# Designs tried in a protein design chat: VH-VL binders against q9umr5. Part 438

Target 1, 268 residues: q9umr5
Amino acid sequence: SYKPVIVVHGLFDSSYSFRHLLEYINETHPGTVVTVLDLFDGRESLRPLWEQVQGFREAVVPIMAKAPQGVHLICYSQGGLVCRALLSVMDDHNVDSFISLSSPQMGQYGDTDYLKWLFPTSMRSNLYRICYSPWGQEFSICNYWHDPHHDDLYLNASSFLALINGERDHPNATVWRKNFLRVGHLVLIGGPDDGVITPWQSSFFGFYDANETVLEMEEQLVYLRDSFGLKTLLARGAIVRCPMAGISHTAWHSNRTLYETCIEPWLS

## First folded at step 21 (VH-VL)

Design yh111 (framework fv_nofazinlimab)
Fold by ESMFold2-Fast, scan of step 21:
Structure yh111 (fold): chain C 268 residues (1-268), chain A 123 residues (1-123), chain B 112 residues (1-112)
Amino acid sequence: as target 1 above (268 residues)
Amino acid sequence: QVQLVQSGAEVKKPGSSVKVSCKASGGTFSDYAISWVRQAPGQGLEYLGEIIPMFGTRNYNEKFKGRVTITADKSTSTAYMELSSLRSEDTAVYYCARTKYDILEGFDAFDIWGQGTMVTVSS
Amino acid sequence: DVVMTQSPLSLPVTLGQPASISCRSSQSLVWSHGNTWLNWFQQRPGQSPRRLIYKVSNRDSGVPDRFSGSGSGTDFTLKISRVEAEDVGVYYCMQGTHEPYTFGQGTKLEIK
């Protein structure tokens, strides 16, 4: 009997994107109950991440309650940040494997065709003016925009990412850390050919410093201060890193080799 | 100027499927979402769904979920709408139209439409 | 789903006279920054719909000045200051703010 799997999609996405992933799981773990949550699909994925967290929380509670042996989460792109917050705000979650599939865990700072599509008149260097305004923080993508040249503004204005990463104080930080540490395994997946997540190392808790030099997870203040438990998880042997080259952003959920290498081993 | 050019009229039997194409010309297809809207003879407009070719993402009106499939071929700047399990009430003109997304401004919908494709479902 | 209600559904007008069409939404159409995505379309017999107005009151390129849109909240109006023969057709309001996109039932404008 395999633990149920809950899938949380990304920006502008829906359950349709995961049909190949479901096929792979059915082939290797037949009988697994897989629920792809059809909440905040399409343009609704632009809603503030805290609103999405509340909606997904309501959906996952009954699934977790029916699975006393635990569940697995597979959370794609922006969905990985939703799942980060879910694990922190739920003091009763029973998640075994949290599989983060190319998610910008330390934030996003990149001029890609995707960014130009979403902000047609903005450059990455100027997007902080929009994202760190009260109106900008009403949009999910601005909740994890992390401009390394305006870190003071990010720390002060980010209503979501700076808080869940413990980069700014929050009254619930101690409880959020305790809750997050209940997770069995944190499986981080990403790669250099993603083309959307910038820097791609954000999927592994690496990020730009003020000179746009990427510092890895172990060099981040968030890790060094153990703000939400990364250092504790790593010491416990609970963090799995699975980088893979040759995979574009929209292909992480539909590549068989990626599934067999990085996902399948963590679906008990 | 950009035009959306659709495939020709189709006559289909009940239970079959139809696939209508929508080719963008004179501009960049990938900068827009492509939506599908139908109109039964003498009736109003009804939204079926859209695709964002840039992201490969598809959003369907719940009413048509399970019967409609929207796809895109970036190399030919062409979007497709396939409707399965056809019934007589699916007889309609099917239109494609484009939408410009802007997170701050919102959704600049349907500034350009295709010419329409008549799909007739008859026994 | 957001329900869009138009009135009247049939609008006979005399050439050169003004015409007015109302549209009501079942909920607010405001997007961020206060933009309201209420659009108006014209469909002439045998033709595709053509957008006349976007964001309540902005005319699309090539749309004559005699067409104007107004409104706020949930109540919107399309006005034609002086109806011309080529204005015959069906007019639809549409909301672009919420998924799925929804249309009014249409108003058929006819010359008396």
Scores: ipSAE 0.498, ipTM 0.778, lowest interface PAE 2.7, mean pLDDT 91

Design yh112 (framework fv_nofazinlimab)
Fold by ESMFold2-Fast, scan of step 21:
Parts: C-alpha cells; sequence; structure tokens
Structure yh112 (fold): chain C 268 residues (1-268), chain A 123 residues (1-123), chain B 112 residues (1-112)
C-alpha cells in the first residue's frame, strides 16, 4: 500500500486549507493515510519555530514508528522550514519524499502586503531592527527574515534559519547534516507568480546577494560547503526542482495541475 | 466610524443550516481577521472560528468541526458563518468580531463587535 | 482547551465602592516579551460585548480610567476603583494565546 503522508501547514493556517490536496491524493493514491497536523494553527503559527519543531516532532514520531516502509512529508510555506528542522533533529526519521511547497528555504526579504499586515509601520529595509532583536526572534516570521543588506546581523541574531542552514556554527551541525541526508527525495516547488515568497527562488535555495541579484543554489556558500547536505543530495540524484508559473501563494495546495506535475510522482 | 452590521434573526428547524452575514464598514476589510462567537440564552461566550481574508486562511474550534464554515467576500466586505445540522442547543445569539494582528502594538482581539444575530432552532 | 475560571460569579457592590474580579487560566498565557493575550470584556444587558482591556493592562480608548487590568502567567485581575450605575453587566476574561480562544464563565456585577 502507499506510504502515509504527513502535511505541515503554514502561517495562520490549519488543516482546512488542505481539503483539495487530500482529494487529489485520494483520487490518485486511494487508501493513502494522510495526516494533516493540527498544531500551531492560526495565530499559534507565529510562535518561535524551534517551539513549533518540538511540538511537530512529538506528533510525527508515532506516525513514523507505525510506518516501517517510510513516510512522505508535504510542507507548505513556513511549514517547509519546520520540516527542514525536523529532518535534522530527528535521528530516527524514515522520510522518503520531503515535498516543500513554496517555502522560503533561504529566508524572506519582501515588502509584500503580508509584511504590511503584520508590521503596518515597517518596510523591508528597516525590519531588521525588529527581527534581529531577542524580542523579534520570539516570532516565527522573524526566524526566517533574511536581510541581504545586513547579513552580519542575520548570521549573529537568527536563532533558527542561520543555524539550520549551517550559516552559523552549532555544536549539533554534524549530527543534523547526517540526519537530513537520510531523506530519500527533496522535492522543491515554487514559482515566479507566488507573490509572497521573496525572492521566489528562496524555495529552491536561491537568494539575494548584497546587490539584490539572485544567486541560485549552486552559487550559495551553504551548497558549496555542503553545510547540511545539499551538494551530497544533488550528487545522489535526490533533489527534484519543480518550478511552475501562474500559481499564487495560497493556491499551491489546491492546484490540480501542480499536484499532478510536482507532487503525485513522488508519492509511493 | 467602524461598524460591523449583521443579518437579521432566523428561526430554523433541527437538521437544517443557517448562514449569518457580517458586513464591515469604516476600515479596510482585508486589514482584519473576522471571528464568530455565540452566546446561548443566559449563558457565556463561545468561540466558533476565524477567517483571515488577507492570508486566505480559516481556523475552527474543534467542537464545531464539520458543521461550521466561515467564508469572506472581499468585494462586498462581508464575512459569513454557516452552521449545519442544527440542534436545539445551537439556539444562541451569534456575533462577529474584528481582530487586527499587529506584532509591534500587540494583537487587537475583538476590538469591535456586530450587533448579534438571534438564531432559534425549534421544531 | 485552555480553561478560564472567573471568581466570583456574582458580585454585588455598593455604588462608589471598589470591585475586583479574578481570572485564572489552566495554562500560561505568556507569548513573548511583554505579550500576554489576556483581554477583558463588558456586556451590558441586551448589548454586544465591549472590550475594556487588552494585553492584560491596556485600556481601550473611551474606557474610564477607573477600570484597570493586571496579572501575569495564569493569574489576572480586573479592578473597578469606584463602581457606577452604568457598570451593571457581565464581565468576561478571554485568552487569545492558545487556540481555540476561550472565555471565562462570566461575573455578574450588580448594585446592592
Amino acid sequence: as target 1 above (268 residues)
Amino acid sequence: QVQLVQSGAEVKKPGSSVKVSCKASGGTFSDYAISWVRQAPGQGLEYLGEIIPMFGTRNYNEKFKGRVTITADKSTSTAYMELSSLRSEDTAVYYCARTKYDILEGFQDFDYWGQGTMVTVSS
Amino acid sequence: DVVMTQSPLSLPVTLGQPASISCRSSQSLVWSHGNTWLNWFQQRPGQSPRRLIYKVSNRDSGVPDRFSGSGSGTDFTLKISRVEAEDVGVYYCMQGTHEPYTFGQGTKLEIK
């Protein structure tokens, strides 16, 4: 039978956003056990990401233990960062496909309506003053704020993303890399019309340099140094890139063509 | 200036559904989350769920899961709460209320309320 | 779900005297530095609830300064320094730190 699927939602989200995704999986892989985790729903999605990782870890352990042939993860938006950390901190995970749906894997630096909604008086150019404080790091959105014009502050203050990406040293880095490399497939999904994830190439481990020119994954120091295993995974043939135009941020989990093209092939 | 105006009272039979509206004025609808709270006669307040039009997200109280659906129409600045499979214990005044998620100033929970809509479920 | 417990449930008060309402949560309501999502609402007979206090101690615009909120963690208090006739109604505490949001059972303030 098909491996179970675990779904991790994004900012302000809940299991109710994934009803179409569940419908698609049931149609193409009937009998698949899909668990959409109802943890850190709604405003609780703003809690620090390490706190969310701890809670999701406790929830996924029994699901993985009951599936000796492995499980698949589908992780949307901010949820993709939670899943990145889960794969690193769990020394016993049995994840086959990790499917990242438009997640800011190298961070976020966008002056979008989403930013204005949460920080009405801030612009992307000055949000670093708030996010890189101890107070700001108590909110999930600041845990992956990556200002390319203040990279020194990002490296020193980021309590989550800089550590999980191996951009700043950590005692557990070697173990985290070993654990992450246990994943069967890393399926990266995103696109230019997302409108929220900025730059959209962050979903593919690309990001801005100091001049706001996007450098792709293979030009990133984290890739070149193989800090958490991207270079090893790519050499192993385990990284899948599936960009798609025409999809807005809130539509990744409810677009049938996207599902058939980028998700369905990686569910076994 | 801010006003949340709800639809009129409803009388429903057990097993039917009801859909209550909440029209916002005096502010940008997309700047806020809209929550639904009910109050049975002589009882306290009970949260049903919330919609955030900006993020396209909704979250429901587990107690009402499968029966409550909250939607929003940004073009008319109107939020809706639909409750299905009605029972006599669903007889209550249903309120909509507004929340602004400002991280710097703090969450502005339920700063403005609608006038309430009485829903009576009787056979 | 987080349980919010108010005491007393009935609060008869003489006009001009102080009144105090306690609210206890079954879990900590602390979110982050200075952020605790505890709110107080007043509901006059036949009216919609009105927010009095947000974030433990912040008074809403138009709310008289005789109303004050205090507390931390799991223990919170709403105080009215000098009760007036228009204060008659039911008072609710509400937590927004954990989903689903939950309300206390309500305290009915009456003039004796």
Scores: ipSAE 0.803, ipTM 0.891, lowest interface PAE 1.0, mean pLDDT 93

Design yh113 (framework fv_nofazinlimab)
Fold by ESMFold2-Fast, scan of step 21:
Structure yh113 (fold): chain C 268 residues (1-268), chain A 123 residues (1-123), chain B 112 residues (1-112)
Amino acid sequence: as target 1 above (268 residues)
Amino acid sequence: QVQLVQSGAEVKKPGSSVKVSCKASGGTFSDYAISWVRQAPGQGLEYLGEIIPMFGTRNYNEKFKGRVTITADKSTSTAYMELSSLRSEDTAVYYCARTKYDILEGFSAFDYWGQGTMVTVSS
Amino acid sequence: DVVMTQSPLSLPVTLGQPASISCRSSQSLVWSHGNTWLNWFQQRPGQSPRRLIYKVSNRDSGVPDRFSGSGSGTDFTLKISRVEAEDVGVYYCMQGTHEPYTFGQGTKLEIK
């Protein structure tokens, strides 16, 4: 029998976006219990990420309790950050595969349609003034805004991502690292044609330096310091990197080839 | 000029489905979410759901989940609301309306509405 | 779902007199630091609803200044300083803070 799968959606999203994903899982792993969490749907996806983590935590506890053999997480876009925090704050999670589907794991710094939609009078170069305020941190998109030209402000003001990534100290950092390290597999998925996640390598823990040159995961301080366990997981053979070209941001959950290549192998 | 133009009135039998269209102009389709709201005769307004064509996302009021489907055709700037398993209680005027999600200025919900489409469900 | 309660439901008013409609929400409509997503709509007989007020107190373009909105948290008011014949219709408050969007039951303003 297959482990249950829990799906966490992204910005402005709902369970509807995953109908093709559920179809693929049913075809390749018939009998899998798949729960797509309908929490923080639509505009509520703009609520602060720590609030979302609390709500999703309450929803996943009974699912995990019913599956002593473990569960899998498939977490899309912003949802991948929710799942990152979930794995750290839960002392008792039994997640085998955490499948991060085009999520900005090191943050976002792009002048994309999402930014123009949500901040039509702002450019990426000046959004730090809003996002790194207490007011801005009340919106999920600002919780993972990572301006590489104002890294000092990001480290000081980010109420979510800098803490979860261990880029700023937190009293719970040691226990969060221990909890995260219990994950069986960290499956990272993303690609150059996403068009939203900027840089796209953020889905693989790469990110811009101050010159907007992308440094990959192994050159990041969080990896080198092993702040939340990436270096340990990689040494264990627990990190899977699955980049794929030709997939736009809203198509990751509905591409059959992507599913067969990057997701299906991890749904034991 | 902002316009949301809906399809014409329909009479349907119980158990059938209806699909109402809403054609947007004046830049509405690319910059806004399109929401659907209905009003039964002599009653108040009830939200069904919305689509954000730019992001390809849609979300539905839980009350109508499983019966309502909202879609968009970007090439014609047209949103559609399909309601299945119709019953007499679904008799209502169905409206589309636009919404903008601007964090700095605030969420601007339902600033312009379509003219409405009367859907009558009778045997 | 957030329940929006309007009072009164029927509002007979004399031409030229002021009118006031109350709207109360079952939960706070404050999103954050000054962001409260409360709107007011007018529906004249046989017409689509028209938004009058957004974000509690901001009047839409083309809406006469005799209309004003106020309130905070869970308690909101729409005021018409001097009712005119063209103001006849049903008025709805609506919250946008919590999913799904919900409307008050409507207040029918009529000339006595």
Scores: ipSAE 0.727, ipTM 0.865, lowest interface PAE 1.4, mean pLDDT 92

Design yh114 (framework fv_nofazinlimab)
Fold by ESMFold2-Fast, scan of step 21:
Structure yh114 (fold): chain C 268 residues (1-268), chain A 123 residues (1-123), chain B 112 residues (1-112)
Amino acid sequence: as target 1 above (268 residues)
Amino acid sequence: QVQLVQSGAEVKKPGSSVKVSCKASGGTFSDYAISWVRQAPGQGLEYLGEIIPMFGTRNYNEKFKGRVTITADKSTSTAYMELSSLRSEDTAVYYCARTKYDILEGFSGFDYWGQGTMVTVSS
Amino acid sequence: DVVMTQSPLSLPVTLGQPASISCRSSQSLVWSHGNTWLNWFQQRPGQSPRRLIYKVSNRDSGVPDRFSGSGSGTDFTLKISRVEAEDVGVYYCMQGTHEPYTFGQGTKLEIK
């Protein structure tokens, strides 16, 4: 039988965004138990990411307990960051494939319609004033805002991403790294036509330097220092990169070709 | 001027479905979330769900999960609310309303409402 | 779901006198740092609801200054300093902090 699949949605999202994904899984892996977690739906997705991690943790524990052979995670957009933290804070997770579906793993620095909607009077160049305050850190979008021109403020003020990436010290860092390394496969999915995740290479642990030149995962300090296990996972052959052009941010969970190419092979 | 204009009254039989429309004008349709709220005769207001047309995301009140479907057509600036498996207790005026998610202003919700659509479910 | 409880449900008031409506939530409506998403609506007979107040105390454009909102945490109040004939209708509080959005049961304001 196939391992159960747990799906974690993104910003302003709910289980209804994954209807096509569930159809695809049912067609290719009939009998798979798929649970799309309806926690932090809609505006609740703006709650601090550590709060979301605790809620999702409580929901995944019984699912993992019922599946001694392991589970798969499919985590979309912001949900991929929730899943990153789950894999680090759970000392007993049994995740085989962690499928990160266009998630800003190194953060977000985009002047998109999304930013205009949530912060109509702000541009990406000045959002750091809001996001890197204690008030701003009470909103999920600010928890992974990564301004490459104010990296010192990001490192000092980010209550979530800088900690989970090992970019700033935390008492639990060694345990978090050990727990994360238990994952079977880290499947990274994203592409240049996403239009929301900026830079799109953030989905593959690449990010802007101070000149807004994208440096890939292997050039990142967190990779070179192996802060949470990326270098170890890559050496183990456990990291899968699956970039695909032509897919917009809200279409990753509803594109059949993407599913067959990047997701289906990892749902044992 | 901002307006939300809804479709006309409907009379439906138990077990059928109804689809109510809400056409937005005077503002940028994609800049707002569109919510649906109902009011049974002589009763208070009850939230059904919302759609954010820009992102295609939608959220439903758990009470209506499996029966309510909210969609949007950006080309016509129109949102739709479809309620299936109708019962007599679904008789109500159905309203659409818009919401702006502005973090600095604290989510300015329900600033404009449609005129309402009376849905009567009777056999 | 968050339960919103209004008091009184029926509010007869003499023209020119003040009126006050209370709204209590079953959970704190504070998101962070005092940011609270509580709205007040007026529904005149035969009309759609109209938002008067958002974020506890902010008056919408075009709403007369005789309307004011106050409160914190779980206890909120809408006050009308001098009731006018046009104020007749049902008033609802609504919370936006927690999903799903929930409304109070409504307070009918009527002129004596």
Scores: ipSAE 0.665, ipTM 0.841, lowest interface PAE 1.9, mean pLDDT 91

Design yh115 (framework fv_nofazinlimab)
Fold by ESMFold2-Fast, scan of step 21:
Structure yh115 (fold): chain C 268 residues (1-268), chain A 123 residues (1-123), chain B 112 residues (1-112)
Amino acid sequence: as target 1 above (268 residues)
Amino acid sequence: QVQLVQSGAEVKKPGSSVKVSCKASGGTFSDYAISWVRQAPGQGLEYLGEIIPMFGTRNYNEKFKGRVTITADKSTSTAYMELSSLRSEDTAVYYCARTKYDILEGFSSFDYWGQGTMVTVSS
Amino acid sequence: DVVMTQSPLSLPVTLGQPASISCRSSQSLVWSHGNTWLNWFQQRPGQSPRRLIYKVSNRDSGVPDRFSGSGSGTDFTLKISRVEAEDVGVYYCMQGTHEPYTFGQGTKLEIK
């Protein structure tokens, strides 16, 4: 009897992107109830992340209620940040494996084709002027924009990522940490050939310092201070790191080898 | 000059499927989203769904989920809309149209349209 | 789904006179301050729709300045300051703020 799986998609995405993932799960774990949440599809994926968290929370509650043995989350790209917040705001979640599929957990800072598609006239060096305004924070992509050259602005203006990562104080931080720590396993997946998530180590809680040198999770203040429980989870043996080369951003949910190596073992 | 060129008229039987193509001008295909909109004879416009080739993503109007499939081939700059389980009320002109998602300038929805493809569903 | 309601549905107008079309949405179309995704389209007989206005009041390239859009929240207007023979056709408003995107019923503009 397998635990139900809930899938949360990424930017501009929908349930259609996960047809191969569902096929793989059905082949290896037949009978698994998989729900791909088709909320905030397409253009709606640009809505503020806190608005998305509220909507996904409402959809997730009845699924969790029907599964007393627990559920698994598979959360792709931007969806991994939605799932981070869900696990913190829900006092009663019963998530066993949280599988984060190439999500910018420490934020994004890159001149990628995706950025140029949404901000054709902007450079990564200038985007902080837009994203760290109240206007910019009304768009999901700006909620996790993390300019390492303007960290003071990021800490003050980020309405989402800085708060869920405990990088600035919040009245609910202690409760959010307690809730997040209920997760059974935090499975982090990503790789150097993603081409979108910049730096790719953001999927593993690594990020740029002010000189654009990547510092890994264990060197981050949020880890060292245990702000939302990463150090506690690692000590518990609950963090799984599964990097894989050769996979582009849109292929994480449709690569069989990736599924067998990084996802399948965590779908009890 | 931007052009969206659609495939020719189709006559289909109830219960069958139809696949309409929309070929974009050489450049810019990956810079835009392609949407599908239909218009029944003498009636208004109805949205079916959208594909964003850059992101490899699709979204569909709930009314058509399970029956509509939108795909794209970047190498030929062509988007496709397939509608299955056809009914008489699916008789309409089907249009493709493009959208640009520029956050600063605003979402430029349906700035250019194809010429339309008449799909007739008859017994 | 967001319901878009146009009035009038039939608009006979004398050449050279102004024309005005109203569009009302069942929900606010504001995404955020400064961002309201309301478009206007013209469909001439036998042709595909052509966008005239995007983001409430911005004219597309090649659209004559006699066309103007205005409005906010749930109430929007398309105005033609001086109707010409080539303006005959059906005009549609469309909202792009909420999925699925929805259109008004259309207003048929005819010369008297």
Scores: ipSAE 0.655, ipTM 0.838, lowest interface PAE 1.5, mean pLDDT 92

Design yh116 (framework fv_nofazinlimab)
Fold by ESMFold2-Fast, scan of step 21:
Structure yh116 (fold): chain C 268 residues (1-268), chain A 123 residues (1-123), chain B 112 residues (1-112)
Amino acid sequence: as target 1 above (268 residues)
Amino acid sequence: QVQLVQSGAEVKKPGSSVKVSCKASGGTFSDYAISWVRQAPGQGLEYLGEIIPMFGTRNYNEKFKGRVTITADKSTSTAYMELSSLRSEDTAVYYCARTKYDILEGFSYFDYWGQGTMVTVSS
Amino acid sequence: DVVMTQSPLSLPVTLGQPASISCRSSQSLVWSHGNTWLNWFQQRPGQSPRRLIYKVSNRDSGVPDRFSGSGSGTDFTLKISRVEAEDVGVYYCMQGTHEPYTFGQGTKLEIK
């Protein structure tokens, strides 16, 4: 029957956010075993992303082992970055479809309610001072803060995103790339009305240059150098891009049309 | 200055429920998490759970699973803690306290406390 | 759950003398890479707890400098350099690193 689905939530989230997604999957693919991981919920979602990766890794190993036909990942917002790292650090993952729901794959650079709540006296232009310190890198949100005006600091200080994107060298980069390339499909979902992920094209590996002009994935150095396999995956036909307008950040997992258009086709 | 004002003392029968309120003033209610801590007579402090009104996030101590419910009303800047299936060992002073998850200054746990609400469970 | 153990539980002190309270956790309280969410609270008789120290060693506004916190990992200390009459009460350590948040059992400070 259908492959199991593992769901990884985002910042200040819990499994409760996915009630509608579970209903949609049950309606279109009845009998699918869906596991929404209840790790790093709420405040715990602020823990360093490498710590979250280790915890989620321990949770997914037995699920993958029980499903020799493969599994699908649906990873929302910050959770998409956790899943990126899982696919790289796991030598034996059997993920078919990795479905990334509005995740800041090239990083975040925007003033949102989350940032104002966590950094009440800071503007996005000033967050580099905190995020690129050792203190800041102990928090998940700073692990993917990508200030396009301080790219040198991002490359030197990012303990997570710059490494998994191959923007800074790492001893394990070759193995991480090999592992990531085993994924069957990389399904990227996002849109201009998200309101949180800034720029929204970050969900598609696009990002700001130093003038805050968005350059798409194919113009990124990470893609051109094929640092972790994006160019190889695109050449295989394994990257799916599914942009949709009219969907706010908290609605990606609860919009039926989005589900039917962008998610359902990839749940074998 | 920040002030957390709690509802008055309550006397309840075993098996009933109690709902204690905590009204915040002197700061933006949505900027903070509100936690609930209790203290039985002559005993120490025990954490029940918290709510982050801004995001609707609620977390509970597993020891009170199925019995505690924490809610918030942003329009009145009031948080509530409801404890059901009351037993005599639930007799305690119940406190609300605020927490700020500020990365600039570091997490600020329980920086201001309400005056406490005595809940007595007796037959 | 993380168990917080305080010592001593009863601390009779002579007015003007120093006092010291120990707090040990069953697990490391390092969030990651140096952040340590260890707090100290004072509860005077009949009053709500008041936070004295946050993040191991930082004093809250209005807390006298005779109060100091120190420690790392699993071993923490609250010191009062010279005990005043108003210091009578129960002192609690508290960890916020691991859920659920937990408190020590309390140390009752009394004047001899």
Scores: ipSAE 0.669, ipTM 0.818, lowest interface PAE 1.2, mean pLDDT 92

Design yh117 (framework fv_nofazinlimab)
Fold by ESMFold2-Fast, scan of step 21:
Structure yh117 (fold): chain C 268 residues (1-268), chain A 123 residues (1-123), chain B 112 residues (1-112)
Amino acid sequence: as target 1 above (268 residues)
Amino acid sequence: QVQLVQSGAEVKKPGSSVKVSCKASGGTFSDYAISWVRQAPGQGLEYLGEIIPMFGTRNYNEKFKGRVTITADKSTSTAYMELSSLRSEDTAVYYCARTKYDILEGFSNFDYWGQGTMVTVSS
Amino acid sequence: DVVMTQSPLSLPVTLGQPASISCRSSQSLVWSHGNTWLNWFQQRPGQSPRRLIYKVSNRDSGVPDRFSGSGSGTDFTLKISRVEAEDVGVYYCMQGTHEPYTFGQGTKLEIK
C-alpha cells in the first residue's frame, strides 16, 4: 500500500485547487489516502505563518501517528514555507518525501500582480518599510518578504523566514536542524515561467544578492554554514531538483507532465 | 462607478441546481474578490463563499461545501454561483458583493453589492 | 463559527432622536494592533444591503456623519445621532476577521 499524502495549499487558496493533483495520484497510485488540509483558506492564508504552522501541526499529528511507515508532504507556494517549519518544530515527524511545489524558500522580492493586488500603492523597493515593522509581520506575505537591499532589516525584523533559515540565531536552532534532517527526500520544483515567485530560483534556495544577481543554493550562507541541514541533505543524496519551463504559478498542481516527471516518482 | 449586475429570478424543483451570474463593470474585475451572500425571506444574511479571479482561488463556507461551486470568467468580467441538490430551505435572495484585501489600507468587505437574484425552490 | 449578537432586534425611535445598536462577537475580532474587521450595513425595504461603516469606525463615502461606529475586541456600537425618515430599515453588523464571515441577526429600525 502507498504512504499517505498530506497537501498544504498556498496564498488565498483552498483544497479545491488540488482536484487535478488528486486525480493524478489516484490514477498512478490507486488507494493512496490523500488529505488536503483545509485550514487557513482564502484570506486566512494572510495570518502570521507561525500561527498557520501551529494549526497545520495539530492537523498532521494524528495523520502521521496512523502511518508508522511514513507520509509524504506536497506543499504548494506559501505552503512550502509552512511545511519547512513543520519539519523543524516536530520532534517526531515521519515524512519521507517533502515535495516543495514552487515555494519561495529563500523569500520573495518582486513587483508582481500578487504584490499589486495586496499593496496597490506600493512597489517592491519601498515595501520593506511596511513588512519589517511589527505590524507588517502580522501578515504571512511579510513573513517571507526578503528585500536584498535591506538585508540588515530582514535579519532583524523577519519573525519567520530568517529564523527557519537559520539566518538569525534562535534557541531551538539545533533541535530544528536535527528534526528537519529526518526527512527522506527534499524535492524542489519550480521554473522560470512561474510569474509570481521572484526570483523563481527561490524555489531552489537561490536568491538575489545586493545587485539583484541570483546566487544559487550552494553559494548561500545558509547552505555553506549548513544552518538547517541543506548541505548535509545534499551530501546524503536527499535533495532532488526538478525545474520545468512553461508552467505558470497557478498551474503547478494541475499539469500532468509536471506531475509525472517531478512528483509521481517520489510517492511510494 | 462600480456596478454588479445579477441574472434574473429562478424557480426550481427540489433536487435540481441553479446557477446565478454576477457581471462586474465600472472597475477592474481582477482587482477584487467576489463573494456570495444569501437572505431567506424575512431573515438575515448568510455567507456562502468567495472567488478571487486574479489568482483562480476559491473557498466556501463549510455548511455549503459539496453543494456550492463558484467560478469566474475574466474575459466577460462575470462570476457565477451554482448551488446543487436544492431544498425548500434554499429559497432566498442571492447577492454577489465585492471585497478588497488591501493590507496597507485594510480589508474592505462587501463595499458594493449586486441587486440580488430571487431563487424559489418549490415542490 | 463566530456568533454575532445584536441588541436590540427591534428599535422604535422618535424622529430626530438618537438611536444606538450594539453588536457582540463570540470571539475577538482583532487581527492585529489597529486591524479589527467589523462592518455595519443598512438594508432599506426592498433594497440590497449598503455598507455604512468599515473597520469599526470608518464611514463609507456618501454616508451621513450622523452615523458613527465604535468599539473594540468583542463589543461594538453603531450610533445614529439624529434619526431621519430615510434611516428606516434593518441594520447588520458583520465580522470579516474569521472565516466564515458572519452577520448579526439584524436590528429593525422603525419610526414611532
Scores: ipSAE 0.697, ipTM 0.859, lowest interface PAE 1.5, mean pLDDT 92

